# Designs tried in a protein design chat: VH-VL binders against Defective in cullin neddylation protein 1 (DCN1). Part 9

Target 1, 240 residues: Defective in cullin neddylation protein 1 (DCN1), of Yarrowia lipolytica (q6c0b6)
Amino acid sequence: MVRSDWRAQEIRRVMTFTGSKEKTARDALEKFDWNVEVAIDHILNTPQVDLSGASKVFDKYRNADSDEIDLDGTIQYITDLGLSLEEPTVLAVAMTAGSPSVGTFTRKPFVEGWAAIGGDTLPAQQKLCRSFAESMTSLNADFQKIYKFTYGFLLQEGQRVLPQETAVDYWRLLLTGKYEHLDKWLSFVTEKYKRNISRDAWNMLYEFMLFQAKDPSLESYDEDGAWPSVIDEYVEFLKE
Short names: E, the ipSAE of ESMFold2; O, the ipSAE of OpenDDE; V2, 0.75 times the mean of E and O plus 0.25 times the DockQ between their complexes.

## First folded at step 1 (VH-VL)

Design u8 (framework fv_unasnemab)
Fold by ESMFold2-Fast, scan of step 1:
Structure u8 (fold): chain C 240 residues (1-240), chain A 120 residues (1-120), chain B 107 residues (1-107)
Amino acid sequence: as target 1 above (240 residues)
Amino acid sequence: EVQLVESGGGLVQPGRSLRLSCTASGFTFSDHYMDWVRQAPGKGLEWVAEIRNKANSYTTYYAESVKGRFTISRDDSKSIVYLQMNSLRTEDTALYYCARGLYWGKFDYWGKGTTVTVSS
Amino acid sequence: DIQMTQSPSSVSASVGDRVTITCRASQSISSYLNWYQQKPGKAPKLLIYAASSLQSGVPSRFSGSGSGTDFTLTISSLQPEDFASYFCQQSYSTPYTFGGGTKVEME
């Protein structure tokens, strides 16, 4: 008669055994068709996220009136992480901590983001930043995520496309030493294309860099294929 | 591979003490309940004591026959569970098994046991 | 304390036989019943938990059923390695209690 009673009991028991919150217990039980053993094993094999440590780090840099890390707090925070405000690794920090825009961090994304990867203290975050710096040295999956994140991070309220000057500055920051033809791309964008940069143009440059690295002569490039017009125009420019 | 290895058994006179140890390997020890179950020669199984995991604040439970005389404890850093047995009686003579406990009170892995003989 | 009454205390059987062992709790234990196998000189091995859930690695010829106060362990086709003692155990509340055991021996 009371179907919900046994489920409530199983949720409470999983919570008690694992120390998890109700949502964590319920989600695991639902995922594994209420198999208590499998749900417990899943929770115990998933690191428990300690939000208190990351929250204390946030409290050190926040503006008390807004409960946000503002520009002044960001400058001090980045400096305390051992980073230069102008180095690419700052973008990895922004992505990890869910920063909504340049110079700002909000509590929930900051705390959850750092806690998820063991960033529970400033020294732990400093160590993680050294690892992030390694990811910023070449084209790889982690770098690609940071690269794609950067576009939205740079957009201001009301902007649908990124101003060309901003895009050029961040392409130089991110791609210097990583893309052999960067100077030609920047010349194309500033001298021929002369338009603001869409998210598609930003994202597809990355795919094109990988393509060109495998086919430097561009002999396999198909203008009638799936490439967006901005890349077609760039390939045409390169063949001049 | 999950392994539980008991030690500390032996021959002891009534009224004396023994401390049993069980060293665990092959799993995250701090996540599991740990239990002691004994078996007198030619008899059935008798649950003795349980110590719960870190998530349950290491709460302890005992069979009425041993309450006040036996103490279960654990050292998660070494992956060892202990059974301190005081004021031993002839009826405590048994093979003592260490067992890994789970939420359903099931014991999915057992050691080979260590023999305790209480005799004059 | 919850008393567990197990029957029979022994059964003589041949390879290929269907063997059924019963366990009765002195009060309702819902589905908090486990079954163990013990061979001479060896530690017990978990076969079934939560009355009917087969432990990983245990052959499908073993099955458990029941709820509340009456439970059964069934071996559908007895194999040579199944000659052993079997114990039920309630985990509804501490102290956990075991049945008296059933010895399955060769005819």
Scores: ipSAE 0.000, ipTM 0.410, lowest interface PAE 15.7, mean pLDDT 87

Design u9 (framework fv_unasnemab; at its last look DockQ between E and O 0.10; V2 from the best seeds 0.00; counts 0 for: pae E 4.9 > 2, placed apart)
Fold by OpenDDE, look of step 2:
Structure u9 (fold): chain C 240 residues (1-240), chain A 124 residues (1-124), chain B 107 residues (1-107)
Amino acid sequence: as target 1 above (240 residues)
Amino acid sequence: EVQLVESGGGLVQPGRSLRLSCTASGFTFSDHYMDWVRQAPGKGLEWVAEIRNKANSYTTYYAESVKGRFTISRDDSKSIVYLQMNSLRTEDTALYYCARLGMITFGGVKFDYWGKGTTVTVSS
Amino acid sequence: DIQMTQSPSSVSASVGDRVTITCRASQSISSYLNWYQQKPGKAPKLLIYAASSLQSGVPSRFSGSGSGTDFTLTISSLQPEDFASYFCQQSYSTPYTFGGGTKVEME
């Protein structure tokens, strides 16, 4: 039996036992040196996601000369998703698709990110974007993920902390309608704090918002607690 | 594509009035602040006025040089921002830009959008 | 009002030169500082926002630094297309005042 015939037979065996596609079977067999038992076990115990759909979507927008989606491609992509460039939902897209920087996408995180949540087609992704938009209407776990993601996403190369102006802009974008005291916070930041914004400050604001919602009087706020100094200063500001 | 198109410029005598218009497209006009910036011939840039959005009660701000003489306004239904210029002076001679300064897009990039400008010449 | 003092008013330079332009605010504006490039007959183009953030599409030879009152625009290696006027602008509070401008000219 020719080696090629033997391999084909093993692939068929794996496919028969696992119900997997040929590529999945082959990949598993190759990964485990054509150990059929191990390959079968791997396939059965590992969720298989079809990446082909999302990959096709990526191909539509990638640069002709590179395997990346650049700014122009991103603009078109966002537009085709039915989003305006102004919408905060774009951040959800960036997070989902693993955008390494503003206006850029790479294949692997794009494909894996979308495929993981059923974004195998442009219409599917459009639908998901509507869901993202809905999730961004209130302070919830999904929004918090986007919120935290946003800080690092906004940092440019060489920046260790977020410029205050940028932070303020995106707090307005993200927290308008979600944080009752947003104007007070922004006033504090611009008029009192007057410094660039650390990741810790950014993240802890969210925690504080939740805290404040539960204790509007801040009676239980502990200055000796694990709050960053910026939050302590803000609380002091609120008491003035 | 974002576009800002100014109109209304012309030659006027001192003391006269002129109304500039800027028609915006390509973005949600009603959500954004709008600005006028001018540049005298061969000179630097001068911020003139800003009008904020409905959420900010259409608050207006002016440079000291035009305060009391110029009025910025907007019609969100038409996506137009106006600059009513009264009591014009020779020093008001400039190219007037309509601008949306500092628009956040793409989840992280700030863009400025400028029109091509409309020329106002105040001369006796 | 916040006054923006920009210097120098003009600079003569050659291709490949390092060019530095400074802008000083009369009071702290944190990071609310923008740099614009303007070529004759064209509208200003935003180069740097938030003092140090590079606008999309702007060459990496441009950089901004500073916080509070003192800011700097640097062109690490001047290119022919960089001969233009440059303006700083504070966006901290109205009126959004501009610096006086710097004309970068060919030596």
Scores: ipSAE 0.551, ipTM 0.791, lowest interface PAE 1.2, mean pLDDT 93
Fold by ESMFold2-Fast, scan of step 1:
Structure u9 (fold): chain C 240 residues (1-240), chain A 124 residues (1-124), chain B 107 residues (1-107)
Amino acid sequence: as target 1 above (240 residues)
Amino acid sequence: EVQLVESGGGLVQPGRSLRLSCTASGFTFSDHYMDWVRQAPGKGLEWVAEIRNKANSYTTYYAESVKGRFTISRDDSKSIVYLQMNSLRTEDTALYYCARLGMITFGGVKFDYWGKGTTVTVSS
Amino acid sequence: DIQMTQSPSSVSASVGDRVTITCRASQSISSYLNWYQQKPGKAPKLLIYAASSLQSGVPSRFSGSGSGTDFTLTISSLQPEDFASYFCQQSYSTPYTFGGGTKVEME
């Protein structure tokens, strides 16, 4: 009974009154059960992020046929950001821009992610990347967030564990220069453990690095405590 | 042990078709991009085609010399990558290698494992 | 397309020699460069990736350097098993392109 075009009319009404874009108007109307007055009030009283700048950056690197930044576009983009392929800072970019997988960016999470932090132009994104790079120089809260993000980012759809080869490559990328015993951990994983890496194992290595920094002798390490078996096996390996 | 085994090569006349297969084992095939690289007798290496993984929508890429004539595809359930070669030319004569594209960083890639290759000779 | 130019096309060397091979890209490729070794009748083998990273199992006498457009592969002390052809490859964009190759042959 209700014509579907009435929704288009209400969206246009909200856009005209607020100056918002179609998606902003539609989202507000859907959130407030198509109550125009409430949607207008919400938009006018909520700071709006300008998506146009970040969208233009996306357009520069996208494959026009797919409307995705594919591997070729990603390489050009990361290079233009001033980053090398061996910098962990590229993972901060992936997290910020909501990359679904290595080598790919999709429009909505890229545009919204950058816009949320003022990344409206390539120069602005370059400046933000310099700030990210500073956070990647040591073990800190920002670094830990990116470290934990990386596991899920690398995990393929439907997978529960990360292949050991992949985990080793990204541990080298992330932890070289930051964990004194990295070579021993990698030797343990490849020569003794020889299993795929769970999310718990990935996350708990970070906690163990912090623990070992405070107690290098591992005298306070309790193998009957809450540490996962992979860490227990690693501590046993270190005592050999 | 990672292994890639190519098959399907042979002698074929110009204008005909041939399908190459590459059977993979020893790794999670569905996670990897797979590529074909060829080498003409006594010459260097030439990249031919790539097929990406499911996470990257099975996107395909081709060298200009084969675009429109060759089709790369894969069957993740069988761990096989294919190269369908149509309208073959004398210039397509080469040893065809199947290669795994290993990823090391965000966008960093390497051909870390290669098969022994299968020979395609296009001649009358 | 990115053109890769290798020099020299061939080099004659003796066991124990230091061998240097160069590769030039027609445009900047950052560090997206790989080096492969190919022995007669065999498939290529990855030696170095990301311009300077040594592939697992490859002897430390092999090293890579460079960024942007100019890259070098060095064999510090040539061994008998190193007489082979060497190829650089850019991984910066499709189509991936290889250098013309350098044959390292015995004097």
Scores: ipSAE 0.305, ipTM 0.684, lowest interface PAE 3.5, mean pLDDT 89
Fold by ESMFold2, look of step 2:
Structure u9 (fold): chain C 240 residues (1-240), chain A 124 residues (1-124), chain B 107 residues (1-107)
Amino acid sequence: as target 1 above (240 residues)
Amino acid sequence: EVQLVESGGGLVQPGRSLRLSCTASGFTFSDHYMDWVRQAPGKGLEWVAEIRNKANSYTTYYAESVKGRFTISRDDSKSIVYLQMNSLRTEDTALYYCARLGMITFGGVKFDYWGKGTTVTVSS
Amino acid sequence: DIQMTQSPSSVSASVGDRVTITCRASQSISSYLNWYQQKPGKAPKLLIYAASSLQSGVPSRFSGSGSGTDFTLTISSLQPEDFASYFCQQSYSTPYTFGGGTKVEME
């Protein structure tokens, strides 16, 4: 048996037939026990996303020791994207790049997330951020996805509910200019409710905001409906 | 309720050492970066040192004026941050504050909670 | 290091006055700037973060503005409890640096 030569030959054979990159060919061969025909068939039916561009962007900002974008790298990256801390667009970046926590990006989610959307250069990412900003100007389905993502993103290890102070900060970031009664909601939470925020409460506020936009007087509000008790309490607070 | 309580300050001669402690409560200590900031009598604020969390390998940063002499460390199990201060100089005389670094979105930070400080006097 | 130059160093004002304090960075720090209030014998208290965002519990008479190198803290109608020193601080990179402070005094 010719050691690495025969495997290299099979990899080249798959690459030649499919037009794939070496890693794609090797991964398919390994997945299918070096069955060339099956590996070729798999590749031809599974489009490949090129990760090299987004990986190069990650390399610019990473800490070489940890292979992560840490706080310092995050500041530089957000600055180079042309974003400020007061733009909710940064949360769309976090979701796209699979950031595990504030001030950190890890390689695999970053590279795969950006590549999947065509963010393979910094200018491409800047352009996509402008599109994110457009989609985040109103309470729509794209914004709702980012809003719901944010709760899990902010939870720390060992937390089952989001600390109220954190929720308040991110409600301000996400909802300023989007929810007319935001100040009332925040006053209710801090002055009357005074509890940490469950995922259900976080998610159901979004549904209530949509309801209130269609019925500003809350004429159709049903106390016997499927609203969480926190929303019932908020409605009572609004009538004060 | 977030609380930061510093201790370990005192009067010491130049060239000696002191160890400051800051005991934290009311938040998940292990997730936060922690800093020391000092204020010399009648003067402004000067950042001294920072220690990052476990996810960032407890990386440390120091003001140039204290590099090689001061060491910041933490014990997450006890929720304590330390400042080991060696080779103390007269110009290290200050009120030393422990401060929590709060995170803002992606990369913004703020010193959102401060202790009352502990006084270090380095006098000949 | 990023130097923070704060002006004025002192201002005498009366209750009800508008007070404006300026902070300039030696290089662009985008919006990574915080403002603190410090009363005599007390620890600093965070007022404004990210150049313009109010910390929870801070009255709306405080506002911040600016981006890049030039930043402003404004107190729209000075109250008796606002007589204090104010410091800006850049959070763009370590070493974090503070402005020299502005003392707002009773006339």
Scores: ipSAE 0.279, ipTM 0.673, lowest interface PAE 4.9, mean pLDDT 88
ESMFold2 (binder alone), look of step 2: mean pLDDT 93; pTM 0.936

## First folded at step 4 (VH-VL; framework fv_ciduvectamig_arm2)

Design e1 (from d8 with heavy chain D62N K68E, light chain E52K; at its last look DockQ between E and O 0.79; V2 from the best seeds 0.00; counts 0 for: pae E 4.7 > 2)
Fold by ESMFold2, look of step 4:
Structure e1 (fold): chain C 240 residues (1-240), chain A 125 residues (1-125), chain B 110 residues (1-110)
Amino acid sequence: as target 1 above (240 residues)
Amino acid sequence: QVQLQQSGPRLVRPSQTLSLTCAISGDSVSSNSAAWSWIRQSPSRGLEWLGRTYYRSKWYNNYAVSVESRITVNPDTSRNQFTLQLNSVTPEDTALYYCARLGMITFGGVKFDYWGQGTLVTVSS
Amino acid sequence: QSALTQPASVSGSPGQSITISCTGTSSDVGGYNYVSWYQQHPDKAPKVLLYKVSNRPSGVSSRFSGSKSGNTASLTISGLQAEDQADYHCSSYTSSSTLVFGGGTKLTVL
């Protein structure tokens, strides 16, 4: 009997044991220097996700020359999702699809991000966007993830802090209708604080909003507690 | 607070290259919330979008079909400006040239919200 | 050569309301909600009045409003004032991934 390429035999062994496709088996074997046991363990401990559907959606909007979704492609994509460029839900899409910055998507994060939550077709993505919009109506844990994501998403290359003007614009976008004292916070930032916004300041405002909702008079506020100094200063501003 | 200041020649000879500069203050040419455009205006054509440059993880350009073969729009991050180069000009390129910021971000919509002061360029022998 | 059709001129008396139309196709005005309007006084650069069909930037009077029906967008100026005398341009995103302008409308305040 003529012996086949030993690699083809090992691919079949991995496929038989794991139930994986040929490509999955081959990729794992190649990654782990054709160690069958290690490749099998990797496949069994790594959830298998079909990326082909989300990849076809990406293909519809990509710039043919760069294999990226550019600004025009982003406008078309967001429009086809049934979203406005000015609604907060777009930030949930950016987080899900791993967008590196406003108005762009790259293939790998887009495809992996959507596939992980069942966004395998444009209609499926549209349905998920309606769910995102519903989850973004209140200060909940899912909205907090999107709120925290937004800081890094808005940083430009080389920046370590967010420009105040950008932070103010996105606080209005994210928090209008969700934080009763938003106008006072924005007045404090622009009139008293007058500094660019650190990630800690951005993140801790959310925690303070939850605290203030439970204690509107701030009777239990502890100036010596774990709050950053910007929040201490804001509390003083509220008392003026 | 964003301001666009234009500079460049007002007279260009036919077949030469028209070159204009737009200096930006109050924003960055590499802003991930903007795109930087050139628009011209003439009695015969009205307002005409020519092209743009913008940065989103890398630099992108888009150009109007009418000038695609002759136009280049380049950013200069070190001087916070962008330029228009229009090759092989003819008298039909005589126009009032504007640079403008296109607000195409998730927040703020799609609009030309800041314009330069305009530069009248005459193409004549 | 304009992709979007506007009336060449329109007139009204102080205090009246006027409407300027901007007609395109299903590939621009009809297919996208990214119509904007610009006011241009003599010797001045255009200034944005409206974007995304009906949104007013801060500092723009509430007398300016916008709407869209099918392939036609409309700018309405209520309580017409002398300083509203200017040229008005519409612009739209198009499926060819460019921005196009209308031919412009000269508004005369009588």
Scores: ipSAE 0.309, ipTM 0.663, lowest interface PAE 4.7, mean pLDDT 87
Fold by OpenDDE, look of step 4:
Structure e1 (fold): chain C 240 residues (1-240), chain A 125 residues (1-125), chain B 110 residues (1-110)
Amino acid sequence: as target 1 above (240 residues)
Amino acid sequence: QVQLQQSGPRLVRPSQTLSLTCAISGDSVSSNSAAWSWIRQSPSRGLEWLGRTYYRSKWYNNYAVSVESRITVNPDTSRNQFTLQLNSVTPEDTALYYCARLGMITFGGVKFDYWGQGTLVTVSS
Amino acid sequence: QSALTQPASVSGSPGQSITISCTGTSSDVGGYNYVSWYQQHPDKAPKVLLYKVSNRPSGVSSRFSGSKSGNTASLTISGLQAEDQADYHCSSYTSSSTLVFGGGTKLTVL
């Protein structure tokens, strides 16, 4: 039996057993080195997501010469979602769609990301964006994920730390209306700290905001705690 | 602070190639939040966007239809600059040429926020 | 694409308010909220006054405001001052992935 015939039989076997489409069966078999049992188990235990819808959306905005959504495509895409580039909700879109960098998308993470949450059509994605916007109105778990994601998303190739100016701009974008002491923080960063922003500093600011909300007087703040030096310096700044 | 410094010849003969360079300081030509653009200005046509180059995992270029067949905008990462090449120039290409940074996805939105000093290029025999 | 339409010139007295219009199409001004306004003094490069129709960058006076209705964007300058005498240019992103400028407006302060 020719190898091709054998593979065809195995695909049919998987399809018959699982009721899956040929592509699904083939992909599973290839993923697990044509182990039929493992492939069947995988298909039966993994929700099958139709990626075709999200893929069509991607195709609408992709560059004509590459399989990527470029700067112009991104602008059009974001606009069609009913968003502006200056909205924090765009970062939620970037995270959901697995954007590798500002102003670009690649097919696989875009399609998989949207399809996973029911974003199979542009209208569906628009609806999801409204939900994202709602989730970003306060300091909550969903927002924290976006906040943490944002740091790495903004880093350019080869950068280990975020330029202060960029950090300041996006703190304004993300934290306006959510952190009552934002102006003080930004003043501290620009006038006193005057350094680029590490990931630790970025992430721990969020924790500090939560802490400060619970203890506005900062009476329970422990300098010997696991706070980065930038936060310690900020607390000192606040006492002045 | 971002600064753009232009250089290049100010006189070009008809049918020749206009070439300008824009040196960047305070930012990178490979910035993931910027598009580096050329714009020209003339009394007859006002401001006219010519084209841009930008990096998002790879290099992209966009050109105005009016000059698309004759224009090339190239980045130079080694020197942190980008160039304009406009072929087969005519007197209609006489203008004040600017390089500029287009801010994209930042708190500042889509705008030309930094400009070069401008270079008057005259096309004459 | 054709340039956006601006009045060639406008004038006003100190303290007055003036408005400059920028008219495009559904493929540019009407299709996107990416309209910018620039001020240009003689022998200077343009300076951004507004972006995204009505947003002011840092350092730009609150006397400058912007709006958009349909295919027309507007720049309003309140409390006109002598220093406001300059050329003003609008720009917009287009459906062709390009940027288009208006013809420019010369503002004279009387």
Scores: ipSAE 0.029, ipTM 0.577, lowest interface PAE 4.5, mean pLDDT 90
ESMFold2 (binder alone), look of step 4: mean pLDDT 92; pTM 0.944

